# Miniprotein binders against q6w4x9r395to579, part 1

No score or structure here was measured in a lab: all are predicted.

Target 1, 185 residues: q6w4x9r395to579
Amino acid sequence: GHCSLEGGSFVTTFDARPYRFHGTCTYILLQSPQLPEDGALMAVYDKSGVSHSETSLVAVVYLSRQDKIVISQDEVVTNNGEAKWLPYKTRNITVFRQTSTHLQMATSFGLELVVQLRPIFQAYVTVGPQFRGQTRGLCGNFNGDTTDDFTTSMGIAEGTASLFVDSWRAGNCPAALERETDPCS
Below, numbering starts at 1 at the first letter of every chain, in headers, positions and changes, except where a header shows other numbers.
F, E and O stand for the ipSAE by ESMFold2-Fast, ESMFold2 and OpenDDE, each averaged over both directions (binder to target, target to binder). V2 = 0.75 x the mean of E and O + 0.25 x the DockQ between their complexes.
[cut] stands for letters that were removed.

## First folded after the chat (miniprotein)

Design t31
Fold by ESMFold2, last read:
Structure t31 (fold): chain B 185 residues (1-185), chain A 85 residues (1-85)
Amino acid sequence: as target 1 above (185 residues)
Amino acid sequence: SPEELLKAIEELLKALKELGSLPFAERLAEMIKEYPEDLEAILAALEDYLHALLYRAKREGDKEAVELLKKLAEILKKLAELLKK
């Protein structure tokens, strides 16, 4: 399964449903019982541009009981708030620079994240087949049916991206505290 | 005119390929097909985002990124203006 966050504000789900949204918050991209230690993948969006007041992706976060790994558009990787040199390894996660413009987070549990840092900050999420039908969040439910990819955190299928996206706010919409560099500076 | 619009879209796809963003160019085309009524807003949002990226690239002295982003932003601006005709 592939889910992508491209062009600042564009998303394509695991079931290949594309959408765009506007929001300034941290959102849950992916929750699944297949992620160890209560893991979740999240995306941080903030204001961008000077006209039309649009928002865009500024960071991707992997959060579990053990780790809070933040990959931000300033190219800094942190775990639990501490900056890390790459390659960076835990027992089940490796973060490394794939190319001069791409970082990769590889895991032993079937999640892969590739982050394009320049010229456009983009993220590509890949999950193994064990995740089929067992995902929730902005990347959809990975059940092969695009008509219910907009299922809210309350389990209600919505017809619009806006209501669906708003339901997946993390509840904690931190300001720039989870970033070490302001992307607009 | 529709002819000028199609040519501008082709220029956009070429510029995205030069940036190494071919997968995004293909997904953007699919987005436009699914939400044709939102095309103007989609392009305007992308233009605003690219201008912010251009500011960042200039600040960091990344001359190659500056050239590519300026080309992409100009194409998007032209495309947005064609949609107003």
Scores: ipSAE 0.057, ipTM 0.554, lowest interface PAE 7.0, mean pLDDT 76
Fold by OpenDDE base, last read:
Structure t31 (fold): chain B 185 residues (1-185), chain A 85 residues (1-85)
Amino acid sequence: as target 1 above (185 residues)
Amino acid sequence: SPEELLKAIEELLKALKELGSLPFAERLAEMIKEYPEDLEAILAALEDYLHALLYRAKREGDKEAVELLKKLAEILKKLAELLKK
């Protein structure tokens, strides 16, 4: 499964459903029992302009019981708040520079993350087949059905992205007010 | 007018490719071709992308990119307005 966060607002789920959202919060991209130690992948969005629609990805966070790995748009990698030099390895996770513009987080449990640093901060999430039907978050449920990708954290299927996205907020932040149109639906 | 609109969109995408975001720009182009009924939404996505690029260019002090992106944003805005009519 491949999930992508591109263009500041554009998300493509594991099931290849595209949608857009604007927000300035931390969102859960991926939760799964296949992630060890209660692991979760999250995305941090922030203001990238003056209007509410001008938001973009600024960091990606992998959070588990033992690690909090943050990869920021400024190429700063931290674990539990401490800056780390690349390549950085902790147990079953390795963060390293893939290219001049790309960093990669590789894992031993079927999760791969590639972040593009330029021209804007973008993220690409890949999960193995063992994750099929066992994922939750903004990246969807990876079950081959695009119509149920907008399932909220409470298990409710939404028709639009706004309520879906808001349900996956990881922190206390304002809700997205804009009504988004889902392309290719 | 439709032909002109498509041509303008292609030019915008070409410019975006030159800025180093080829994969995403190409995907948007493909979406326009495959889903013309979603043109408005795709253009909105492109607008968001331009704004994100502009913000980054400003932060990095890339004056040339800023000017180019401003022009592209203006063109896109005009196109979007024409589409709504």
Scores: ipSAE 0.714, ipTM 0.873, lowest interface PAE 0.6, mean pLDDT 91
Fold by OpenDDE base, last read:
Order: C-alpha cells, then structure tokens, then sequence
Structure t31 (fold): chain B 185 residues (1-185), chain A 85 residues (1-85)
C-alpha cells in the first residue's frame, strides 16, 4: 500500500483515493496492530500563508512506546526530543539520507517512509501486504475499497474529507473549517 | 475554449515539473485525463501547491522561483476564468 501527502493539501490513501484538506494540527496517518509497541505515524501541518486554506505539511512523526521520531521540513531529526545525526538507527528503525532532497525511514516491520524536502515538504508511506485491511488514519484502511476510506476514528464512514480528517486529529487543535472538494467523488 | 484550457493546463504542469515536482505533477495530469469532471478540484489542489511553493520560496529568498510562481498564478487564474465560462 502506498499513501502520499503532496502539494501541501493533497492526500492519496493506500486504496488510491485522492482528497484534499486544510488544517494546522497533528493527524494520525497510520495506526495498525502490525506496528510494534503501539506505533503510529502522524503528520504535522501548519500555516503556509495567510488564509485558512494555505496550510502544508511541516513534519512527520513516528510515535511508539519507545520512540518519538520527528522528521521536520528543516531536516531536523529528533527522537524523544533529542536531535540525532544521520544515519540514525534504533532497534528496528533507521533514518537516513536517501538523496540530497529525500530522507528515508526504514523499518523492520513493513513500514517505509520517504520524505521529500524540496521543493516543499512531502511524504510517501509504504506498508507491506500484512497491513491490508488493518490500517486506520488519514491513509485509509487499505482494503481495496475507496468508498470506505473516510472512516473516522470512531468507525463511522463519512462522505466528506473534512469530518474524516478532523476525527484523526491528535490533540486539541483547530478543525478543518472548509468543505473540501473530493476529487473522484 | 477547450483548446485554450488544455494549453494552460499543460503550461502549468510543465512549470511544476521544472520546479522539481515531477511525481506530483504527473499524478495530477493523470487525474485530469482520467477524471475531467474533477478539473475544478484538481485546479484547487494546484492552487494549494502553488501557495505552498510560494511560501517556501519567499522564506528561502529564492527570487527566481518567486517570479516563476507568480507567472503560474496568472496561468491558474486564467484557468479558473475559463472554467467559469
């Protein structure tokens, strides 16, 4: 499964459903029992302009009981708040520079993350087949059905991206106020 | 006209490729081809992308990129106007 966060507002789920949203919060991209130690991948969005619709990805976070790895748009990598030099390796996670414009987080448990640093901060999430039907978050449920990708954290299927996205907020932050037009809907 | 619209879209996509966003630009191009009925939404996505690029370029002091992005903004405006007709 491939999930992408591109263009500041554009998301493509594991099931290849595209949608847009504008927000300035931290959102759960991927949660799954296949991730060890209650692991979850999250995305941090912030303002990239003056209007509410001008938001973009600024960081990606992998959070587990053991680690809190943050990759920011400034090419700063931290774990549990401490800056780390690349390549950085934990027990089952390695963060390294793939190219001059790309960082990669490789894992031993079937999760791969590629972060593009330029021209804007973008993220590409890949999960193995063992994750099929066992994912939740902004990247969808990876079950081959695009029509149910907008399933909220409470298991409710939404027709619009805004309510879906808001349900996956991590912490208290502003809700996505705008009705997003869903491509291919 | 449809021809003008297509030309404008091609120019916009070309510019995006020049900015180093080939995968994203290609994806959007594919979507336009496959789902022409969603053109408005796709253009909105391009607008968001443009804004993000502009913000980054300004922060980095990349004057050349800023000028290019302004041109793209003009193209996008033209596209929006064409869609309203």
Amino acid sequence: as target 1 above (185 residues)
Amino acid sequence: SPEELLKAIEELLKALKELGSLPFAERLAEMIKEYPEDLEAILAALEDYLHALLYRAKREGDKEAVELLKKLAEILKKLAELLKK
Scores: ipSAE 0.710, ipTM 0.871, lowest interface PAE 0.6, mean pLDDT 91
Fold by ESMFold2, last read:
Structure t31 (fold): chain B 185 residues (1-185), chain A 85 residues (1-85)
Amino acid sequence: as target 1 above (185 residues)
Amino acid sequence: SPEELLKAIEELLKALKELGSLPFAERLAEMIKEYPEDLEAILAALEDYLHALLYRAKREGDKEAVELLKKLAEILKKLAELLKK
């Protein structure tokens, strides 16, 4: 299963459903019982220009009970807040420089992340077949059916990417929260 | 016109190849030729990407990249004007 985060907020799900969104928040990209230690993959988006529609990926985070690995557009890799030299290994995760422009996070549990650092920060997520039908988040549910890839965190299949993406926000996002309340009625 | 649109797309592809390492942008530009009915969505995605590239290039002080990216932005403006006609 492949999921990609490209350009300015362009996503292609595990079921090959493309969509765009605009947001400045941390979003849950992938959750699954196949990820050990309550693992989740998250994507951080921030403003990349003057308009609200100019947002792009600035970091990818793998979070579990043991690790908080952050791969940032400034090319710094941290675990639990401490900068790490590459290659960096834990018992089940290895982060290394794949090429002059790409970093890779390889795992023993079927998750692979490739991060393009230049010219712009992009991410490519690959999961093994054991994840089929068992994923949630911005990368969709990996069930072979694009019609329900926009399933929200509440379990509701939406027809629009914006409601779907907003439901997968993680943590406080003052810029995104301010936009949600800008047209107060 | 369709001929002017195709010529502008070829200019875009040439400029993208001069920058190198832009496979996503090159893929989007090729999609314009193959799927002209989806042109609005493809151009929006490409515009988002070029703005992000320009923002990063300016922040990093990469003047050569900024000038090439401005050339790409002008080509996109030409494409957008051709769409309005």
Scores: ipSAE 0.109, ipTM 0.541, lowest interface PAE 6.3, mean pLDDT 78

